# VH-VL binders against q9umr5: the designs that were tried, part 210

Target 1, 268 residues: q9umr5
Amino acid sequence: SYKPVIVVHGLFDSSYSFRHLLEYINETHPGTVVTVLDLFDGRESLRPLWEQVQGFREAVVPIMAKAPQGVHLICYSQGGLVCRALLSVMDDHNVDSFISLSSPQMGQYGDTDYLKWLFPTSMRSNLYRICYSPWGQEFSICNYWHDPHHDDLYLNASSFLALINGERDHPNATVWRKNFLRVGHLVLIGGPDDGVITPWQSSFFGFYDANETVLEMEEQLVYLRDSFGLKTLLARGAIVRCPMAGISHTAWHSNRTLYETCIEPWLS
Short names: E, the ipSAE of ESMFold2; O, the ipSAE of OpenDDE; V2, 0.75 times the mean of E and O plus 0.25 times the DockQ between their complexes.

## First folded at step 8 (VH-VL)

Design z79 (framework fv_nofazinlimab; at its last look DockQ between E and O 0.02; V2 from the best seeds 0.00; counts 0 for: pae E 6.5 > 2, placed apart)
Fold by ESMFold2, look of step 10:
Structure z79 (fold): chain C 268 residues (1-268), chain A 122 residues (1-122), chain B 112 residues (1-112)
Amino acid sequence: as target 1 above (268 residues)
Amino acid sequence: QVQLVQSGAEVKKPGSSVKVSCKASGGTFSDYAISWVRQAPGQGLEYLGYIIPIFGTANYNEKFKGRVTITADKSTSTAYMELSSLRSEDTAVYYCARVDYTKFGSYGMDVWGQGTMVTVSS
Amino acid sequence: DVVMTQSPLSLPVTLGQPASISCRSSQSLVYSHGNTFLNWFQQRPGQSPRRLIYKVSNRDSGVPDRFSGSGSGTDFTLKISRVEAEDVGVYYCMQGTHWPYTFGQGTKLEIK
């Protein structure tokens, strides 16, 4: 039988968004128990990411307890950051495949559609003034905002991303790394036509340097220092990279070719 | 299925204030921005400002020189626009319109209220 | 502020014939990832405005196929392939890229 699948949604999202993904799983892996977590929907997705991590943690515990052979996570967009934090803070998780579906794993530095309406006077060049304040860090968008031109402010102000990436010293780093390394596979999915994740390589742990040149995962300090286990996972062959062009941000969970190519093989 | 229903017509004297309500139904109020737009008789549309209820903050067109105040009451799913120090040129139909900022492919004032005529005369 | 200029301001059209309305902005309306927040609205006589087209070329649900939008940068066009009696009204373009958001002056479409 197939391991249960837990789905974690993204920003301004809800469980309904995954109806097509559910159909694909049912058709290719009949009998799989799939739970799309119905938490922090719509506007609630702007709550601090640590609050979301706590709520999702409470929801996944009973599911994992009923599946001692393991579960899979499919985590979309902002949800991929929630899931990575879950893997770090849960010493009792039994996740085999962590499928990160177009998630801003190294952060976001983009003038996107939602920024225009949420912060109409802001551009990516000045949003750091809002996000790197105590008030700004109360919103999920700012928890993973990563301005490559204000890295000292990012490192000082980030209450979430700088911590789960091991970019700032914290007392839980050793335990979080140990917990994260218990995952069977880390499946990284994203592509150049996403249209929201900026740079799109953030979905593969790539990110801008100070000149806005994208450095790939293996060039990142967090990888080189193995701060939370990326180098160890890659050396073990546990990281799967599945880029796909031609998919917009809202279409990752409703594209059958993507599902069959990048997701299905990891839903053992 | 979202509907916006505005308060009724008002006749005001110069120097007074008007407060127009916009009640939303059929959706999740806090997932929207509520815009306010006016149309003087026989003229085009002019953007006043908007509010994003989840932040509780409003953004105003500076042309109204601090005379406009936009608020929202989440418990009643109602947005309000108040225009003070009324002048005869403020005579217009005032519309509210929603923006669904939770959808990346959907932009800008897709649902409109029926309009509220405000007449300023002495 | 971004100035939106429509042409023509008055558009008499024979029933069943095409109509074309131009809209020009004083600044580029391109935002991130090539997104361009240029919308078209229709206001039928005695009614509230209705959005027809968003993001240059996307028809709203329930908008007939005879309406289409095109353009880029600063120059945009709304086309009606075959004008019907119900299309009478005023058409506005609006830019949502630069605060404050602004409308064109309107184009009154009439059957001649």
Scores: ipSAE 0.032, ipTM 0.564, lowest interface PAE 6.5, mean pLDDT 88
Fold by ESMFold2-Fast, scan of step 8:
Structure z79 (fold): chain C 268 residues (1-268), chain A 122 residues (1-122), chain B 112 residues (1-112)
Amino acid sequence: as target 1 above (268 residues)
Amino acid sequence: QVQLVQSGAEVKKPGSSVKVSCKASGGTFSDYAISWVRQAPGQGLEYLGYIIPIFGTANYNEKFKGRVTITADKSTSTAYMELSSLRSEDTAVYYCARVDYTKFGSYGMDVWGQGTMVTVSS
Amino acid sequence: DVVMTQSPLSLPVTLGQPASISCRSSQSLVYSHGNTFLNWFQQRPGQSPRRLIYKVSNRDSGVPDRFSGSGSGTDFTLKISRVEAEDVGVYYCMQGTHWPYTFGQGTKLEIK
């Protein structure tokens, strides 16, 4: 029998977005129990990420308990950050494959159409004024806003991303690292034509320096310090990188070639 | 289900202002955005602007910027559209309509108010 | 602003026959994230507009299967496979990709 699959959606999203993904899984792994979590849908996806982590944790506990041989996570966009935190805060998770589907793992810095709709008078260069306030940190999108020109403010104000990345100290960091390292495979998926995740290399733990030049994962302090286990996972052979061109942000969960190349091999 | 109920018809003099209300029921007010669209007699639809109540942010069509103000009162689940410096060509039915965040970016309103006729005459 | 052009503007049709409405945009409606925000609305006489279709081809709940949307980039079509008497009204396309959002001029569907 196949291990159960748990799906976590993204910003302004719901379980309905994954109907094609479920069809693909049913075709290649018939009998797989797939649970798409209907929590924090639509507007609720703007709730603070730590609140979302708590809610998703409550939902995944019984699923993991019923599957002693393990489960797989497929986590889309913002949902990939929720799953990162789940793997760190759960002392007893049994996740085999964590499939991160175009998620801003090092944060977001871009004037996407979503931000223009929500903050029509703001540019990416001034959004830090809103996001790095206590009020702004009550919204998920600000929890992973990473302005490379105000990195000191990001490190001090980020209530979520800076902490789970080990970029700012936290009392639980050692335990979070130990828990995260229990994952069997970290499968990173993303691509240059995504159009939302900026820089797109954030999905692979790359990010802008102060000149907006992208530095890849192996050049990040987070990796070099092994703050939450990326260097250890890479040395173990547990990190899979699967970039694909030609896929826009809302198509990652509905592209058959992407599924067969990047997702299907990691579902056991 | 969400229902939008608008205030009654208004007759205004040129140069005055009008404030139309749109009360939401059947759902949490902060769960969606509210847009405002107008239709002059026998004419097509024209988009004025929208408000996102959760952030208190609003965006206005440049054609009306400086004359239109859209606000929201979360305590009464009511959105308002105020149009100032009224001219005869502002005579129209004004509609409020909902944008559900799960359909984010579609900008195609799925629930509409009944409309409010605003007549501007001397 | 993006100009939305509909054709025909007047569409007399016989009951039970198919009807087709074209909508063209002055620039591409594809967002950077891949979605195309082209919507279709129906306005029956004396009523508020009602959304039929969103994101080019997605039918709203309660909208009969006889309505379908298609298209890409700048060229879009609304089709009614078998026109019924209740379909009388004005049909509008709307783009939600570029601010400010704009509507086509409307197509009046009438029964012959």
Scores: ipSAE 0.368, ipTM 0.750, lowest interface PAE 3.8, mean pLDDT 90
Fold by OpenDDE, look of step 10:
Structure z79 (fold): chain C 268 residues (1-268), chain A 122 residues (1-122), chain B 112 residues (1-112)
Amino acid sequence: as target 1 above (268 residues)
Amino acid sequence: QVQLVQSGAEVKKPGSSVKVSCKASGGTFSDYAISWVRQAPGQGLEYLGYIIPIFGTANYNEKFKGRVTITADKSTSTAYMELSSLRSEDTAVYYCARVDYTKFGSYGMDVWGQGTMVTVSS
Amino acid sequence: DVVMTQSPLSLPVTLGQPASISCRSSQSLVYSHGNTFLNWFQQRPGQSPRRLIYKVSNRDSGVPDRFSGSGSGTDFTLKISRVEAEDVGVYYCMQGTHWPYTFGQGTKLEIK
């Protein structure tokens, strides 16, 4: 039998968005138990990410317990960050494949049309004033806002991303790294036509430097220092990068070709 | 100069709801958050929650167990605070206050509304 | 929740004399980037609160220099060098570091 699949949605999203993915999985892997977690939907997805991590943890623990052979995680957009944190805090997870589906794994610094209602055109450069404050950190968006022009503030004020990345020292860094490394495979999916994740390379742990030049994963300090295990995972062949062009952000979970190419191979 | 003008006094029955408005003028609504604080007669100040209009959602003090709803209309630069399932202990002056984000680090309620008295009585 | 404890709760002062109000937090108010979000508010009788001090020691515009804030970590003080009649009211400290944000009990300043 196939391992259970747990799906975690993204920002302003719900379980309904994954109806096509469920169909694909059912067709290609009949009998697979797929659970799309219906937590923190819609505006509730703006709750602090640590709160979400706790909620999702409570939901996945029973599922994992019933699946001694392991489970697969498919985590979309903001959900990818939730899942990474989840795997970091759980010392007994049994995740075989962690599929990060167009997730801003290295953070977000964009004001695309999709986010214009949240981030007016002129606000990208100024969002640090809100996000790197106690007030802003109570919202998920700010938890992974990564301003390359205010790196010091990011490092010191980010209450989520900087911590799970091990970019700021904290007492749990070693343990979180150990826990995260329990994952069988880390499948990173994203693409240049996403239109939301900015830069799109963030889905592959790439990100801007101080000049807004995109550096790849291997150039990031978190990789070089192996702060949460990326270097180790890569070394043991556990990281899979699956870039795909021509897919908009809201279509990653509903594209058959993407599913067959980037997701299906890891649903064993 | 930014000003906050609140709606008028309310008298409500227990179990009912009240919605107080706070209209901002003299600034850009997206440049600051709106906080809500209440003060029972002769008592101190209690923080209810705040909204960041650009995010479109609020953060609440859990003490109120979901009875408080804070919203904002950017088109009218108006914030709202709704308190449901009113009880006598909800009798208080309710204040809105601006949290200025125009300068990093200068956070806090630097501009206050005039307050709205809400009386809950049978 | 962070508990803010003010002392004294009642402060009778002679005109022209100095006044001091203490505020203690149950945990450090230093945020991760080093700023301390401790505020002082003044509420005159029948009026809305008015912020006097932010980030421990910064005076808002229009606040007389006879008001000063100091402190660090968990202990903070508001001082009035020379109390004037217009200073009558209740003073509150407030922390904005840890959600939910909380106020002290208030200190009622009166003229003897």
Scores: ipSAE 0.907, ipTM 0.951, lowest interface PAE 0.6, mean pLDDT 95
OpenDDE, second read of step 9: ipSAE 0.903; ipTM 0.948
ESMFold2 (binder alone), look of step 10: mean pLDDT 89; pTM 0.920

Design z8 (framework fv_nofazinlimab)
Fold by OpenDDE, second read of step 9:
Structure z8 (fold): chain C 268 residues (1-268), chain A 123 residues (1-123), chain B 112 residues (1-112)
Amino acid sequence: as target 1 above (268 residues)
Amino acid sequence: QVQLVQSGAEVKKPGSSVKVSCKASGGTFSDYAISWVRQAPGQGLEYLGYIIPIFGTANYNEKFKGRVTITADKSTSTAYMELSSLRSEDTAVYYCARTQYDILTGYSDFDYWGQGTMVTVSS
Amino acid sequence: DVVMTQSPLSLPVTLGQPASISCRSSQSLVRSHGNTFLNWFQQRPGQSPRRLIYKVSNRDSGVPDRFSGSGSGTDFTLKISRVEAEDVGVYYCMQGTHWPYTFGQGTKLEIK
C-alpha cells in the first residue's frame, strides 16, 4: 500500500485548490489516503505562521500516528514554509518525502502584480517598514518577507523565517535542525515562470544578495553554516531539485506533467 | 446581514474638501477591502479606489490625480473617503462597497454596498 | 484604462419576455491563472447598486435563477429569461481584472 499523503495549502487557498492533484494521485496511486488539511483557509492564511504551524501540527499528529511506516507531505506556496517549520518543531515526525511545491523557502522579496494590489502605496523596497514593524509580524506574508537591503531588520524582526533558517541564534536551533533532518527526502519544486515567488529561485533556497544578485543554495549562509541541515541533506543525497518552466504559480498543483515529473516519483 | 452605513448628504463649495464615512457591520471588517464608487446624477458608475483596512493600504484611480484619500479605522470598522479641491463635476452620490480580495488572483468583489452619500458641489 | 461597452443602452421589454444585455471589454479580462473578473450589477430606481453576477456566470445569493451570465475573453452577456416588474432599473457590467476597475455605461431596462 502507498503511504498516506498530507497536503498543506498556500496563501488564500483552500482544499478546493487541490482537486486536480487528488485526481492525479488517485489515478496513479490508487488506494492512497490523501488528506488535504482545510485549516487557515482564505483570509485566515494571513494569521501568523507559528499559529498556523500549531494548528497544522495538531491535525497531522493523528495522521502520522496511524501511519507508522511514514507519510508524504505536499506543501504548496506559503504552506511549504509551514511544513518546514512543522518538521523542525516535531521531534517525532515520520515524513518520508517533504515536497515543497513552489514555496518561498528562502523568503519573498517580490514586486509582482498581486503585491502591488495588496500594497499599492508601498513599493517592494518599502514593505520592510510594514513587515518589520512591531505589528507587521502578525501577518503571515511578513513572516517570510526577506528584504536583502535591510538584513539587520530582517534578522532582528523576522519572527519566523529567520528562526527556522537558523539565521538568528535561538535556543532551539540545534533541536530543530535535528528534527528537520529526520526527513527522508526534500523535494524542491519551482520554476522561472512562476510569477509570484520572487525570486523564483527561493523555492530552491536561492535568494538575492545585497545587490539583488540571485545566489544559489550552496552560496547561502544557511547552507554554508548548515544552520538547519541543508548541507547535511544535500550530502546524503536527500535533496531533489525539480525545476520546471512554463508553469504559473496557481498551476503547480494542477499541472499533470509537473505531477508526473516532480511529485509522483516520491509518492511511494 | 452585512451592512454598510454611510454618512449623510454634504453640500460643499468649490475648492473645499469632503469626507464621507462608511461603517461596516455584520461581518469581519479586516477580512475585506472597502471600495469607493461614485455616480453623478443620471450618469454611470465610476471607480475611485479601495483600501485594505488590515494593512492600511489604499489604491486610487489616477484620474483623480491625488485628490482622493481613503482611510480606515479598524477599531470602529469604518472606512473614509476624502475628496479635496472639489469641483462642480464632483457632484455625485458616493458609494462604499465591501470588496473581497485575493492576493494570488487579484480578485475583487463588490458584494455589499452602502446606501450612498450625496455630495453636492455648488457656488 | 479598459473600456467596457454595453449594448443596448436602453432596453424596453414586455413583461414575461426575455432580455439580453451585452458587455464588451476593450481587452481580454482573462487573467494568467484563467479567472475572468466580470461582474453584473443591478441598480433599481433610487437604490444602491446590487451585485447579480460575479466571475462571469456565478449568481449572487438571493438572485433569482431567471438571471444568468455568460461569456469569455472580451464578450459577455447578461440574460433575463422572464422579465418581471421588479427588474426595472439600470444594469452595469464591471471588470475587476485590470486596474483601474471600470464599469459599462449601463443599460436601462424598462417595461413597455
Scores: ipSAE 0.139, ipTM 0.679, lowest interface PAE 2.8, mean pLDDT 92
Fold by ESMFold2-Fast, scan of step 8:
Structure z8 (fold): chain C 268 residues (1-268), chain A 123 residues (1-123), chain B 112 residues (1-112)
Amino acid sequence: as target 1 above (268 residues)
Amino acid sequence: QVQLVQSGAEVKKPGSSVKVSCKASGGTFSDYAISWVRQAPGQGLEYLGYIIPIFGTANYNEKFKGRVTITADKSTSTAYMELSSLRSEDTAVYYCARTQYDILTGYSDFDYWGQGTMVTVSS
Amino acid sequence: DVVMTQSPLSLPVTLGQPASISCRSSQSLVRSHGNTFLNWFQQRPGQSPRRLIYKVSNRDSGVPDRFSGSGSGTDFTLKISRVEAEDVGVYYCMQGTHWPYTFGQGTKLEIK
């Protein structure tokens, strides 16, 4: 039988967004039990990411316990960061494939619809003043704001992303790395036409340097130091990179070609 | 369910200001953005601006910048729209409307509306 | 500002017959993230507007299935498969893609 699939949505999102994804899974892997978690929907998706991680953890524990052969995670946008933390904080997860759909794994630095709507007078160049305050860190969007021109502030103020990426020290870092390394496959999906995730290579652990030149995963200090296991996973052949052009941010979970190429092969 | 209740009709003189209130009930006030839209008699709808109470941030249609101010008081679950330097062409029904934080899948969808407040500017 | 143009502006319709309203935008309404924010509202005489359709074709809760929305890019249509007496009112399209948000001029539906 096929392993159960757990789906985690993104910012301002809900389970409704995944109806096409569920149709595709049912067509190619009939009988798969798919659970789309209806937690932190809409406005609640702005809650601090550590709070979301705790809530999702409580929801996934019984699902994983009932599936001794393992489960798959499909995590969209901001949800990919929740899943990153779940894999690190859970001492007993049995995740086979972690499929990340266009998630800002190294952070976000762009003038996107999210920020323009929430902070209409702010530009990406000055949002660090809000996000790297204690007040700003009470909002999920600021938990992964990564200003490449204020890297020292990001490293010191980020209460979530800098810690989970091992960019700043944490007492639990060794345990988090050990737990994350239990994942069977890390499937990274994203593309240049996403239009929201900036830089789009953040979905593949690439990011801007101080000159806004994108450096890919293998050039990142977190990879070189193997801070949470990326280098080890790559050496095991456990990292899959599946970039696709022509797909906008809200289409990653509803494009059949994307599903067949990047998701379907990893749902065994 | 969710209700938006607006203040009563106003008659104002040219050059004065008007402040219309929109009180929310039935849901958590800070869970929603509040937009303001007006409609002159026998005319269509015109968008003024919005406020996000949780952040205290507001944005205005350029056409009204400098004259319109939108504020929110979370303790009373009330949003306000103040329009200054009133002229006869500001005579309209002013509506508040809720939008959800679903910015990717439907924000600006105006899922609930107030009953409207008639503002008449007359000398 | 994005201009929203509706046609017809006046729509007399026989009870039980279909009705169709067109809405054209001066710019594409597709956002960079892929969604199109085109909404349809109904305003009955003396009442506040009520949302019928959001994101081109998604019917709001409680809206009868005789209402449907379709379109892409710059051309959109609201259809009523069988007009009923309660459908009398003014219908507005609205774009939420470009700031500032703008409405069509309205289509008045009347039973003839």
Scores: ipSAE 0.336, ipTM 0.730, lowest interface PAE 4.2, mean pLDDT 90

Design z80 (framework fv_nofazinlimab)
Fold by ESMFold2-Fast, scan of step 8:
Structure z80 (fold): chain C 268 residues (1-268), chain A 122 residues (1-122), chain B 112 residues (1-112)
Amino acid sequence: as target 1 above (268 residues)
Amino acid sequence: QVQLVQSGAEVKKPGSSVKVSCKASGGTFSDYAISWVRQAPGQGLEYLGYIIPIFGTANYNEKFKGRVTITADKSTSTAYMELSSLRSEDTAVYYCARVSYSIFGSYGMDVWGQGTMVTVSS
Amino acid sequence: DVVMTQSPLSLPVTLGQPASISCRSSQSLVYSHGNTFLNWFQQRPGQSPRRLIYKVSNRDSGVPDRFSGSGSGTDFTLKISRVEAEDVGVYYCMQGTHWPYTFGQGTKLEIK
């Protein structure tokens, strides 16, 4: 009698990464139908995020149609951005809990092991030169690269994140906001020891200013303008913030204490 | 700003291999994808493949059946195209070209090398 | 592979008159996010190709306003409003939507 759960993986990831998460759900909510989507696995996770959104949309439609009482989304890392866009572009989604596991919701600006894997010869200060070209925007990581020292370039060149965050005007913005606001709960999870998502507060809609000082969600223009509904969701009591220290980026889906504290309560 | 300078003309026997170099001059090479295109005498253009040096990723046109290998040395800002099992039909000018202001090679190439004539004859 | 067909293949033009080159693709060139990857190149005798237009209608810096690109889906056109002597050469369309990327046969523009 539990709502089905749909899991969306992250960069260079696959369904195998979620075996522990599936065990936890089976133990606490036996009988839950959990679907881990095997789309854009491994290197295919570098495809443009709008392409991934289209593919995942086609996969989730029949699952949502079979569950008139609603579904839950658990979206990890880059997958959290895919899920944000899904909730905006689908006029008929029935998502109750959207659980975002350490996703860079305001973007990424960090010189981490993750970036060295993708950009071994580039420092974070130079990545804007690649990412804010039309060529760079065909790679998923560049779709959410947010250089706080080049905000004008980010706003003009970002083909994905600036649009879904309402930081740049788009004809569909009003419809996307209406669709996103249909979500029951927005559960934000992240922490200071992640080591990949930079700043880690990006998972909670915080981000760097031009001096690399983190401003929290309530200080962001996207929140203050209610561009896609964050202020409305917070007022409705629909935003849950669950920070946890001591968890590295690849451990969010395999830590039992994290699951019991931040995820389990939202899997009705 | 950026100029691509290719190695000199080559004359090869059938069955041998050729390796052409393409060095970026006056700018950084690792910020862009480098493609290879050939043109047989009096004929049109044919796309061989590309490399994205920052990702270490190369992709090839299936027509060349594993005969083509594209590599890059970031320390010298040089890309290489090696074509093996040469046939007379491989006689062509081989161009390297930078992909910028484009997506994944899709917008085409904005800066081209001068070309390298490869002649395959018995 | 996507076949790119140009017409005409030979284009004799009087100096100062307009010229028009057609390019057709065997499949739609629209990418999943709505962008269309059709590009135009010019190759002057003895020289490397030079990109004139990318993504259907965008001129490269330094390309004269005389050159314009248009089209959608499978049918595309390159126009030169007033042909100059320096425009002599072969013009190629190229699709960048479907791998492997393919070129048209080329259109040879000559002054008559």
Scores: ipSAE 0.006, ipTM 0.419, lowest interface PAE 10.3, mean pLDDT 87

Design z81 (framework fv_nofazinlimab)
Fold by ESMFold2-Fast, scan of step 8:
Structure z81 (fold): chain C 268 residues (1-268), chain A 123 residues (1-123), chain B 112 residues (1-112)
Amino acid sequence: as target 1 above (268 residues)
Amino acid sequence: QVQLVQSGAEVKKPGSSVKVSCKASGGTFSDYAISWVRQAPGQGLEYLGYIIPIFGTANYNEKFKGRVTITADKSTSTAYMELSSLRSEDTAVYYCARHPYDILSWYSGFDPWGQGTMVTVSS
Amino acid sequence: DVVMTQSPLSLPVTLGQPASISCRSSQSLVYSHGNTFLNWFQQRPGQSPRRLIYKVSNRDSGVPDRFSGSGSGTDFTLKISRVEAEDVGVYYCMQGTHWPYTFGQGTKLEIK
């Protein structure tokens, strides 16, 4: 039988967005229990990521307890960061495949319609003035704003991403790393035509340097220092990279070819 | 310039709830966050929480979580603070105050303030 | 939570003389980009508080130049160079650096 699947949505999203994903899973893995978590829907997705992590943790605990063989996570966009933190804060998670659908794993630095709607007078070059305040850190999108031109402010002010990536020290870092390393597979999905996640390589733990040149995962200090276990996971053969061109940000959960190529193989 | 006008005084019994309004005039309501602060008779100021109307996002001082709810209605440019399970020690003047969004101005906020709403809890 | 401690709590002053109020925080109020979010408010009898000073030393529009703020880290001061009758009221310091935002106990300024 198939392990249960837990789905975590993204910014301004809800369970309705995953109707095609549910259909695909039912066709290829009939009998799979799929739970799309209806928490922090729509505008509630703007709540601080640590608050979302707590709420999703409470929802996920009973599902994991009922599945001693393990569960799979499919986490879309911002939801991939929620799932990153869940795997670190849960001492007893039994996640086999963590499937990250176009999630800004190293952060976001780009002008998108979401940011223009939320902060219409701000540009990517000055959004750090809002995001790196304690007030700004009360918005989920600011929790993963990563301005490569103000890395000192990011490291000091980020209440979420800098901590979960091990870029800034934290008393729980050793425990978070140990917990995260219990994951069976880290499946990273994303692509150049996403149009929202900037740089798109953030979905694969790549990111801008101070000159806005993208450095891939293996060149990142968090990887080289093995701050939360990426180097260990890669050495174990547990990281899967599945880039696909031609897919826009809102289509990752509704593209059959993407599902068959990048998701289906990891839903044992 | 923005002005904040609050609802009138309330007298409530212990265990009941109270809902205080704060109506903004002048400027764009959604450009600002609204904070709530209280002051017991003869005592200092205590921060309750805030609402950011454009997002509907509210955050609360841990001391009041579970009893306080802050909401906003953008169509009427009005923020609300509701406090439940009232106790005698909740007797206070409740103020709303405004903040701009900018990081360098946010913590400089609390300008203007509403005129205050006296809430008396007695049996 | 950050504790804000004011001294003195009662400040009788002679008209035209200077007055000074101290505010101490239990931890540093310096934010990561060098700004310190320490504000001063005045509350006249029967009125709402009014912001006088923001970010340690910046006077709000319409606030007389006889009011000045200074300090750094955990120790801050509000000074009135020459007290006028209209200055009677309670003065509060407030920190906006750490959540939740907290106020000092207040200093009651009165004319002798």
Scores: ipSAE 0.007, ipTM 0.446, lowest interface PAE 10.2, mean pLDDT 88

